# Ledger of designs, part 13: VHH binders against o13842

Target 1, 320 residues: o13842
Amino acid sequence: MYETRDLTGNAGKPVDTNPWPNNSKIAVSFVVNYEEGGERSLLYEDEGFETFLTEAGLMPFPNRPVRERSIESCFEYGSRCGFWRILNLFKKHKVPFTCWAIGQAVEKNPVVVGAMEEAGCEVGSHSHRWINYEGVPPETEYEHIKKSVQAIQKASPSNSAPRSWYTGRASLNTRKLVCQVYKDLGLPQPFDSDEYNDDYPYWVADPLASKPGAEDDKGLLIVPYTLEVNDMKYAVAPGFCNSDDFYTYARDAFDVLYEEGLEGAPKMMTIGLHCRLTGRPGRFRGLQKLMEHITSKEGVWVATREQIAQAWSAKHPYKA

## First folded at step 23 (VHH)

Design ff2
Fold by OpenDDE, last read:
Structure ff2 (fold): chain B 320 residues (1-320), chain A 123 residues (1-123)
Amino acid sequence: as target 1 above (320 residues)
Amino acid sequence: QVQLVESGGGVVQPGRSLRLSCAASGFRFDWYAMGWYRQAPGKQRELVASITYEGERTNYADSVKGRFTISRDNSKNTMYLQMNSLKPEDTAVYYCAKDTHGWYSKSYTFDHWGQGTQVTVSS
């Protein structure tokens, strides 16, 4: 899969047909990463505490085998307050988001899955633990993938399995393992978002095919994610210092893509969110302003990633 | 826990054949490349043959090309080494080895070994 890189893509050419419904000028995908309870902690038999996307940003001290209650408590705010604040905003505006949920986090607070489904949101999988899977034995990662799918499905009032997959810190084995787990569980193939390299969904070869282009190659759909229009930038340097930084950056991204859509090249936009980050009131204002801006424009389709995947596949089916 | 158990070694005359087997357990056998190493007395351990996870590609040391054949049966979690036209210089302890990484390993580094099986070729 990764033996070669496609650095060309569509060579700057717009899509030949608008894949979005109602001739929309842009498809907007809000993503809520639900990681709270899946972060690293000695409580979960990890060797240290979580250092990624914390209020401290780059940690001023090295990791060590102790519990950092301040970090844990900040994550708890995400699940206790931030998540619900975000959810209510989307309910208010009657638009959905896609959640990528850590399996362990869902196990510890399963009520969030039902709440999201009730609100019309999509619940996808973020794997079982919020860790770097590069270097993790494939057997372990397989189990994590499986557990995540099962945890989300179990927590779902509709018994729905996640169709959207995003590991984030994935290994080279992740994509194939994910497809294998879904196959083994008798579930339809998910779509993958562990790419940041396009404004459109696109197909790659089915990782489980005998070889690319073979008869059994059904393709794998990639729905690209983003690391720049992402509130993770609150926790990196240089990054967002306040909610205006997030808002103006996201607004500008939207405006550029929206204008391109008006010119006949409707694309997709992703906005990444984290409960413990944007969910804080001081940062939440930025999301509120962004929501008002986006929803004030005509021809905007705010969609789940599954909806985007379906729309794209309908207009651009995989051809092996 | 990863386990590799070699069998099939023995004492044979030059020109004879042996077939080694490696029974694997404790990991997804079909996800990993496998290999055979050997170590003769006073010499370093050397790679004899390797095979990809699906069994479609093989590699051999020059000293055994045309004489040895590595194969695997993923349904049985077993790897084999067919050794034909054995020579005295093939005398060594033969080890079954597991690749460190899953499907897409490029380096084929091995991190797990069996106890080994003795192969002695003498007239």
Scores: ipSAE 0.460, ipTM 0.784, lowest interface PAE 1.2, mean pLDDT 94
Fold by ESMFold2, last read:
Structure ff2 (fold): chain B 320 residues (1-320), chain A 123 residues (1-123)
Amino acid sequence: as target 1 above (320 residues)
Amino acid sequence: QVQLVESGGGVVQPGRSLRLSCAASGFRFDWYAMGWYRQAPGKQRELVASITYEGERTNYADSVKGRFTISRDNSKNTMYLQMNSLKPEDTAVYYCAKDTHGWYSKSYTFDHWGQGTQVTVSS
């Protein structure tokens, strides 16, 4: 699968002049990562405490075999306060988000799934733990993928399994393992967001097919994500110093893509959020400003990733 | 639990053939590349042949190229080494080995081994 790279894509050509409902000029996917309770901790038999995307920045002595309660406490803010603050903003504006939920985090606080479903949001999967899956044995990663799907479905009042997938810190096996788990569970293949390389969904060959283009190749839809229009930049360098930095960057990205849509090349945009980061009041102001900007524009479709995938697939079915 | 059981070794005259088998259990056989290693007395263990998880790509040590053929039957969880035109220099214990990385890897790291089967090529 990864023997070569696709550096070409659509070679700068517009893919579709009207891919979105109601002649929308941009599809906007807000993503809320729900990770709290899945992060590294001695409490979960990990080798150390969590050091990624925390308030502590880069730490000189990572991987010490201790608990760091200050970091754990900051994650707890995300599940106790930040998640609800963000959810309430989306309810106020009557637009949905897609959540990538960590399975273990859902097990430890299952009420968030029902709250998101009631609000019309999509609950996708972020795998079972919030760790780096590079180097995790393939059978272990398989079991994590399966546990995350089952945990989310169990917590779901509608008994819904996640349709959208994002691992983030993935292995080279992750994409095929995800497809294998979904097949083994009798579920339709998920929409895969473990790519960052385009402004519209696109098809790749089904990882489970005997070979690309074969009769058994049903395709896999990629719905790209982002690491740059993403509040993780509050916690990494070079990053956002304040909420105006986040707002300005996300607004400018939106405006560029919106203008391209007005000129005949409508695309999609993702905005990545984390409960413990943007859920803090000082950072939350940036999201409020962005929401007002986006919802004030005509021809904007704020949608879940499942909705975007379905709209795209209807007009661009896979051709093996 | 990963188990690899080699069979098919023995004593054979130069120029003859042997077929080694490796029965695998305790893991998803078709998820991993596999290899055959050998170790002659007083020598380091060396890679003889390797095969991808689907069986379509193979690699061989120069010393055996053209004489040995690695294959696998994923429906039977079995790997084979067909050894033709055997030479006294092929005398060694032959080990079946499993890669640790899964379907996609840039290089193999063999992390599990069988007990080995002795191949002796002598007149």
Scores: ipSAE 0.394, ipTM 0.753, lowest interface PAE 3.9, mean pLDDT 93
Fold by ESMFold2, last read:
Structure ff2 (fold): chain B 320 residues (1-320), chain A 123 residues (1-123)
Amino acid sequence: as target 1 above (320 residues)
Amino acid sequence: QVQLVESGGGVVQPGRSLRLSCAASGFRFDWYAMGWYRQAPGKQRELVASITYEGERTNYADSVKGRFTISRDNSKNTMYLQMNSLKPEDTAVYYCAKDTHGWYSKSYTFDHWGQGTQVTVSS
């Protein structure tokens, strides 16, 4: 794996069979990242405080080996306020999201899992800690993957293990490690979202197969994610200055894909959200506007990533 | 706890062969590239050979190319070094080493070592 890059995909050709239910012209996946309590802190014996995707932005701030309570407080806003504000909006509009839940964050505030399940949302895994896994020893990453699955399942009133996977800052080992953990736990292979390179799901070879194309190659379904239709752009440069920037960008991306679907090329779209970012009232207005826009359209399927994966797989099964 | 145990060393005549083994435990053997190093008295450790996690690619020091063959049996958690046409300059302690990166790294950082096995090539 990773010996070459797949620069071709489907070479611009639309998929002939619309996999979306009710002849929908677009499948929309809202994603809520639940990271609060998984971030770097001396409290968790990390070497410093969290500096990625914070209210401190990209401005130089010496990363000292100390706790930075103002940053921790901003994360706490996400778990205390932002998560609930976002969840309530989705309940009001009667549409689901998929959550990328950090295992340690779930352990420290398990009530969020039941709340999401009650609302019809999917709880996927974001691994155990919110850190960069590049360079983490493979056995350590394996244990983190396992812990995150167990933490989410334990917090789940339905005892459900996560079916959707996203690490984000992944290692070259991550994809195969995730598959290995799920196999070792006797769980169905997850849907992998650690790709950003297409507007529909696609198959790759099963990382656990003896070799690509072999009889034991059952495939792995990729359900791409996004770093651009993503509220992380409030916390990076160049990025969004206000909620209208987020709304306009996401609306325009939606409209382009929706129009392509009307023209015979139905696709999927992902919108990435973070509790501590879009959960702030000023930024939240942008999400409200986007929800009104999307839910006002006919032929739009707002679905969990598991639902999208299942609909796709039914129409486009893996061929080894 | 990573454990690497070398065996198969000994005293042999020039031109003869030895086969070294490295028994591995405490880690997922088939997740990592492995290597053999050697150290003669008063000299620094020298990489002799390395092998990828599945055994598909190998690399050798120029001084041993064509004479030594590295291999591995992942079902037995064992790495081997077949040493043919031995010369007095091959005399050294031979160490088994484990890379830290996992399946897909192109560069190796060997972070765990065995205690070594002595190979002596003398008349």
Scores: ipSAE 0.342, ipTM 0.731, lowest interface PAE 4.2, mean pLDDT 93
Fold by OpenDDE, last read:
Structure ff2 (fold): chain B 320 residues (1-320), chain A 123 residues (1-123)
Amino acid sequence: as target 1 above (320 residues)
Amino acid sequence: QVQLVESGGGVVQPGRSLRLSCAASGFRFDWYAMGWYRQAPGKQRELVASITYEGERTNYADSVKGRFTISRDNSKNTMYLQMNSLKPEDTAVYYCAKDTHGWYSKSYTFDHWGQGTQVTVSS
């Protein structure tokens, strides 16, 4: 699967002059990562505390087997306040986002799933633990994938299983494992967002096929994500120092893609968000401004990733 | 818990054959490449043969090419090493090994071994 790399893609050629509904000039996907309660902690039998995407940024001290209550408390702000602030903004503007939820986090605060569904948002899976799965035994990751799907489905008032998958710090086994779990659970194949390499969705071979191009190869849809138009940059250096940095960067990205759409190449844009980051008042202003900017433009389709996947698949079915 | 149990070793004369078996449990056998290692007295443990998770590709040390055949039956969680035309220099403890990373491991890094089975080739 990863033995070769497609560095060519579409080779700069227009893929589709009208890929989105209503002749939209851009498809905008907001993603809210819900990780709060899934971070590493001794409380959850981890070896240390969470060091990734914290207020400390570059940690002034190494990880060690202690609880850092300050870190835990900051994550709690994400679930207690940040998430709801973000959700309310989207409700206000009557546009959806896609959530990638950590299974363990959902178990600890299942009310968020219902709230998102009520708001018309999509709830996808971020796996069960928010960890680096590189080096994790496949059997363990399999169980984490399974648990996350079940946790989200259980928390869903509609009993809906997540269709959007994003691990983030994935292993080379992740894609196949995810497909295997869904198959084993009797669920339809999800679409995968553990790629950052395109402005359009695209197909890859079904990881569960006997071989690429075989009769049983039904393909796997990739809906690319982004690590740059992402509020995770608040937690890196150099990164976003304030909400204006986030806003201007995201605005510029939108404007460029929007202009390309006007010129006959409508693409998709992704904005990545985290509850405990953008959800803070001092950072939230950036998202507010961005929302105003994006929604003020004509021909903008703010969509869930599932909607994007459906639109793309309908027009561009997989051909083995 | 990962368990690998080797069997089939013994004492044989040069030119004879042995068939080793490795019974695997505690993990998804069909997800992992497997291999055979051997360690002779005073020597480092060396890779003898490896096989992909689906059993379609095999690799052999130069010293055993044409004489040894690695195979697996995923339905039985068992790996085999058919050793033909045995030589005194094949004398070693043979270990069944499990790949660390699963399907997409290219380097075939092995991190689990059984207790080993003694193979002695002598006149």
Scores: ipSAE 0.449, ipTM 0.785, lowest interface PAE 1.2, mean pLDDT 94

Design ff6
Fold by ESMFold2, fold request of step 24:
Structure ff6 (fold): chain B 320 residues (1-320), chain A 123 residues (1-123)
Amino acid sequence: as target 1 above (320 residues)
Amino acid sequence: QVQLVESGGGVVQPGRSLRLSCAASGFRFDWYAMGWYRQAPGKQRELVASITYEGERTNYADSVKGRFTISRDNSKNTMYLQMNSLKPEDTAVYYCAKDTHGWYTKSYTFDHWGQGTQVTVSS
């Protein structure tokens, strides 16, 4: 499927029908990544310790086959403290987020799924482990996808399977494998967020169809994610030095898209968060400031990714 | 458990044809590229032909181009090698092989093999 690229999109044209409820000028998706317990560790028979998005920054030496308890401890802050601090802020403001939940992390701390559902948040899947799936055998990746769906559904008080999907460090097989797992489980296709390339949802051909445009092509809805309005930039270079850097960048991104909406081009925006990163008090202040800024504006719809996908699909159905 | 079973080998005269089959089981056949290798006595295995998971793209060793055709029937979990205009140098054990990568690769790594089927081309 990836032999060509769509560099055109809408060619700069706004959509012809505002899909957002109440004629909102922007749809805002907050995303909370719940990864703690899925990261690399010798405890889980991995080859080494986790080095990505940690407090240790960019290490000058390659990973080693040892456990790094200080890194594991920093991840534990996310599950023990950061998750709850973030959840309580969203409950206070009565707005939802979508969670990318790692299946293994859910298995090791299932209480978070019920807490999020009670607060009106969506629990999507981040696959089973927090690893790079490039080079993972296809049957192994299939089983991880399936395990993550089952883990989240089992932990869910409503027995809900995740409707939104994000892998991040995906293989070339990931998108089709995800669709295959959902089909095999008798579930409707999920909304796919393994793209970073637009300010709107958009349709692609169903990876399971006989060919694009065929009678069996029911489409796949892409709901783009972001790596730039994302607190991962506290842990990568060039990145955020302090919470004001995060706040200023996210505020300015919001203001640009909001202003475009006022001028007739309403769009969506995603803000990516990690429990162990923004959950730290010093970084958390940036999220608090951003929430205050957003709530000072009229015509803003803060929604789950499922809600955004459904609103979009209702106004812009797939045409094979 | 991946299982690959070759058939269709035999003894034929130069210039004749044979059709090899590979019956596959124990994995999702239409997820993987497949290949045919051959090994003459005392020589290393060599790739003869390969085919993508959907069957639309093929590659051939120079020594067999224009004479051999690889194909697959995903509904029957079977791969084929049609060998026309056979020469004595085509004499070898022919092995069916499975790639490890899945749908989207042109760089194959074949690490599962059948037991082979003998093809002998002699007068």
Scores: ipSAE 0.315, ipTM 0.716, lowest interface PAE 4.5, mean pLDDT 93
Fold by OpenDDE, fold request of step 24:
Structure ff6 (fold): chain B 320 residues (1-320), chain A 123 residues (1-123)
Amino acid sequence: as target 1 above (320 residues)
Amino acid sequence: QVQLVESGGGVVQPGRSLRLSCAASGFRFDWYAMGWYRQAPGKQRELVASITYEGERTNYADSVKGRFTISRDNSKNTMYLQMNSLKPEDTAVYYCAKDTHGWYTKSYTFDHWGQGTQVTVSS
């Protein structure tokens, strides 16, 4: 499926003048990546410490087989404080987010799943480990996918399996493996967010189909994610230097899409968050301001990704 | 533990046929491209044939095109090499190999070699 690329998409044409409920002019998807406890550490038999999305940004020294307690401790802040601060904000505004949770992280702090469900949030899967899966044997990745689904389902008071999938640093095998695992577990096919290339959901061929367009091709829904309206930029250089940088960037993105919606092309917007990043008080203010801005506008649908997927699928079913 | 076990080698006269088999275990056979290599005395190991994970695409060295056929049965975790019209130049140890990557790889890099099976073509 990756042997070809669709660089055209909708060719700049609106695909639906009213894709969202209540004639909403924009669908806003907040995503909270819950990774704390899934980061790399010798404690988890990794070869080194975590270097991705830390307070240090680019590491001033090479990775090595030692534990960096400062990094671990910062991740712990995400799960101990940041997560709850974020959750409370959404509860206050009575809007949901979608969580992509690392399976191992959930195993280490399962109470977060129940808390999110209680708040009306969606809990999706971020795989089991927060690693780069390129180079990982497919058999290993298969097990990680399986374990993550089971971990989340187990932690769920409703025994709900994740419907939203996002690996992030995925391999070329990931999409097919995910579909295979869900099939093997007897679960309905999830939707995939390991793409960043559109303002609308869209379909691709079912990775498990004999061939695209075949009788057994039921399609796979893609709900695109974002790496730019994302607080990960706090941990990169150049990036967000303070919460105003995050706020203004996200605000501008929202305003542009919102205006396009008013003009007859309602789209979706994604905002990516991490507990240990935006969850810090110094950065949290940006999210607060953003929430106020977004919720002050008429015709805004703040939705889970599952809700977006359902809305889209209802109006735009897959055609093999 | 990845295991590849070749069989079917032997001594044959020129023009005859042999069918090699490779029994695979320790990995999801149907997820990987597979290949056959051979090494003649005093020569470097060379790729003879390769086949994609689903068996839909095959590739052959020029020296064996039209004579050799690579195939696989994923239900049996077995790969085959049908060798027809054998020539003395085909004399070598034949090795089964597994692609280092999964379904969608285009690297065509092989590893996890078996012990090999001897094929001798002589009059």
Scores: ipSAE 0.515, ipTM 0.809, lowest interface PAE 1.1, mean pLDDT 94
Fold by OpenDDE, fold request of step 24:
Structure ff6 (fold): chain B 320 residues (1-320), chain A 123 residues (1-123)
Amino acid sequence: as target 1 above (320 residues)
Amino acid sequence: QVQLVESGGGVVQPGRSLRLSCAASGFRFDWYAMGWYRQAPGKQRELVASITYEGERTNYADSVKGRFTISRDNSKNTMYLQMNSLKPEDTAVYYCAKDTHGWYTKSYTFDHWGQGTQVTVSS
């Protein structure tokens, strides 16, 4: 698995066959991270309060074993207002997004899953807690993976299990653990997005195969994510200072990829969003402008990550 | 919580054999490489042998190669160390150790030591 690194990829070559439907020039994947209620808090028996992706950015004070109601309240805004504002925008434009939902967050507000499904959005898993899984025992992470899948499935009116997986702050065990959990639950293999290293989906060996290239190696599909076209930059330094920063950066990324598509190299683009960040009115304007820009172009396929995965697999099946 | 309990140590004459056991609990035994360490009085703890999570590959310190055999039974959550042709230099407290990381790496970093079992080889 991670014992080696593929630093070559496609060696700068575009795919020989356009994997996207209708000869689209770009596949655009919007991702909404639903984390509200899964953040760290003494209420959830964590050692302190959440310090990652808050309104304070880099916290001006160290973490300590107290509840910071201001932080909690800001997260609540994400689930109470931000999420719905975002969802309505996508409904308005009749395009889907993929949600990566924290299992614990879904348990605390399960209505969001049904709302997303109704809107034609995909609900994937973000694990159970929004934490760094480095250093977490694999057994614990296994349980978190399992719980998240079950929580999302339970909240789903269609009883659908998440097929898109993204942990984020993953451990080196995460990928294999995820596959193991799905196998143990009797679910089809998910696709993995815990990579940021390509403009195309690509295959890796099945982590559960006896060995890479063996008969039982059915591959694992990677659908790359992004940490740069991501509204998390509102809460990091250096980052986005206002919604125009986000819009401009995302627009530029889109334009470059779109132009490459016009030139015969159609790729995928990912845009990462968080409910409590972009969901705020002052930042939401950036997403609105971005949506207008993207949807105004011809040959744009705004798709769920599952749709992207399916399209890719159809044209580029795994070859062990 | 992770528990490792060593047993099988004792006092033996040179040339004799001992078989150590390590009973593991509190974690997925079959996910982790395991190892045996030993520490003689006044000396640093040293790796004696290691075994991969599936038991397919083993490693030995040069000083014990050909004499010691590490094995495991994942169905019993137990690791073993068969020690043959024991020498006085093998006298030490032997510790069972668990790999920190799991099966994602080929590099072993051991932790979660047991209480140890005393092995004494003397005439």
Scores: ipSAE 0.522, ipTM 0.810, lowest interface PAE 1.0, mean pLDDT 94
Fold by ESMFold2, fold request of step 24:
Structure ff6 (fold): chain B 320 residues (1-320), chain A 123 residues (1-123)
Amino acid sequence: as target 1 above (320 residues)
Amino acid sequence: QVQLVESGGGVVQPGRSLRLSCAASGFRFDWYAMGWYRQAPGKQRELVASITYEGERTNYADSVKGRFTISRDNSKNTMYLQMNSLKPEDTAVYYCAKDTHGWYTKSYTFDHWGQGTQVTVSS
């Protein structure tokens, strides 16, 4: 896998003029990353404290081999306050999100899984730790993937295993390892979101097949994610200065894709959120405005990634 | 625990052949590229050959190219080195080694080695 790159996709042609339920002109996936408790810390025997995606990460902070309580406190805001503020907004508007849940974060605060399920949200997996998996030994990454599935399933009142997968800072082995873990656990293959390269789901060859196109190739559905319509840009430079920056950017992305749908090319859009970032009141106003904009439009399907994957697969089954 | 056990070494005359085996256990053999290193007395060890996890791609040191063939049997968790047209310069302890990266890499880092098997080429 990855020997070649697919720079072509569908070459700019519409894939389907009506892929979504009720003739919807856009499918919108809100994603809430639940990472708090999985990040780097000396408490977890990591070599240093976490420096990514907090307010403190934009300050002149050297990465030091010490425990940094200010950073940990910023993460704790996400689990203690931000998660709940965001969840309540989605309940108010009666639309779901998909969560990328870190397994260790779930182990340390399992009540969030039940709360999300009760609200009709999907709980997917973000692997076990919130770290860069590039340098992690493959057997260790395998165990992390397995632990995350088990942690989420254990915390789930319905005993549901995650159906959607995203690692983010993945290794070249991640995709195949995820498929291998799911097979070994007797679970159906997950929908993979470790791609950023299109506005609709698409199939790739099953990483576990003997070779692409073989009889045993059952495919793997990719449901692309985003790093640009994403509140991480509050914490990376140059990024969003205030909630209007986030709102305006996300609104404009939505409007472009919505207009393309009206013109016969309905697509999907993802909006990435982090509990500790958008959960802060000043940033939260941007999400409120965006939610009002999106939910006021006709022909908009706000759905979980599992729902999007199932709707797409029903109309576009894999053909080896 | 990762275990790599080499066998098949011995004393042979120049021009003859030997086949080395590396029995692997304690890890998922078909997840990793493997390699053979050698170290002659008083010299720095050198990579002799490497092979991808499924056996499709191989690489060889210039000094052995055309004479040595690396292979693997993933069903038996075993890697091999067929050494033909042996020369006195091939005299060394031969080690099998396991890469750290998994399925997809072009740059190997070998993190575990066997105890080695002696190959001596002399009249």
Scores: ipSAE 0.377, ipTM 0.752, lowest interface PAE 4.0, mean pLDDT 93

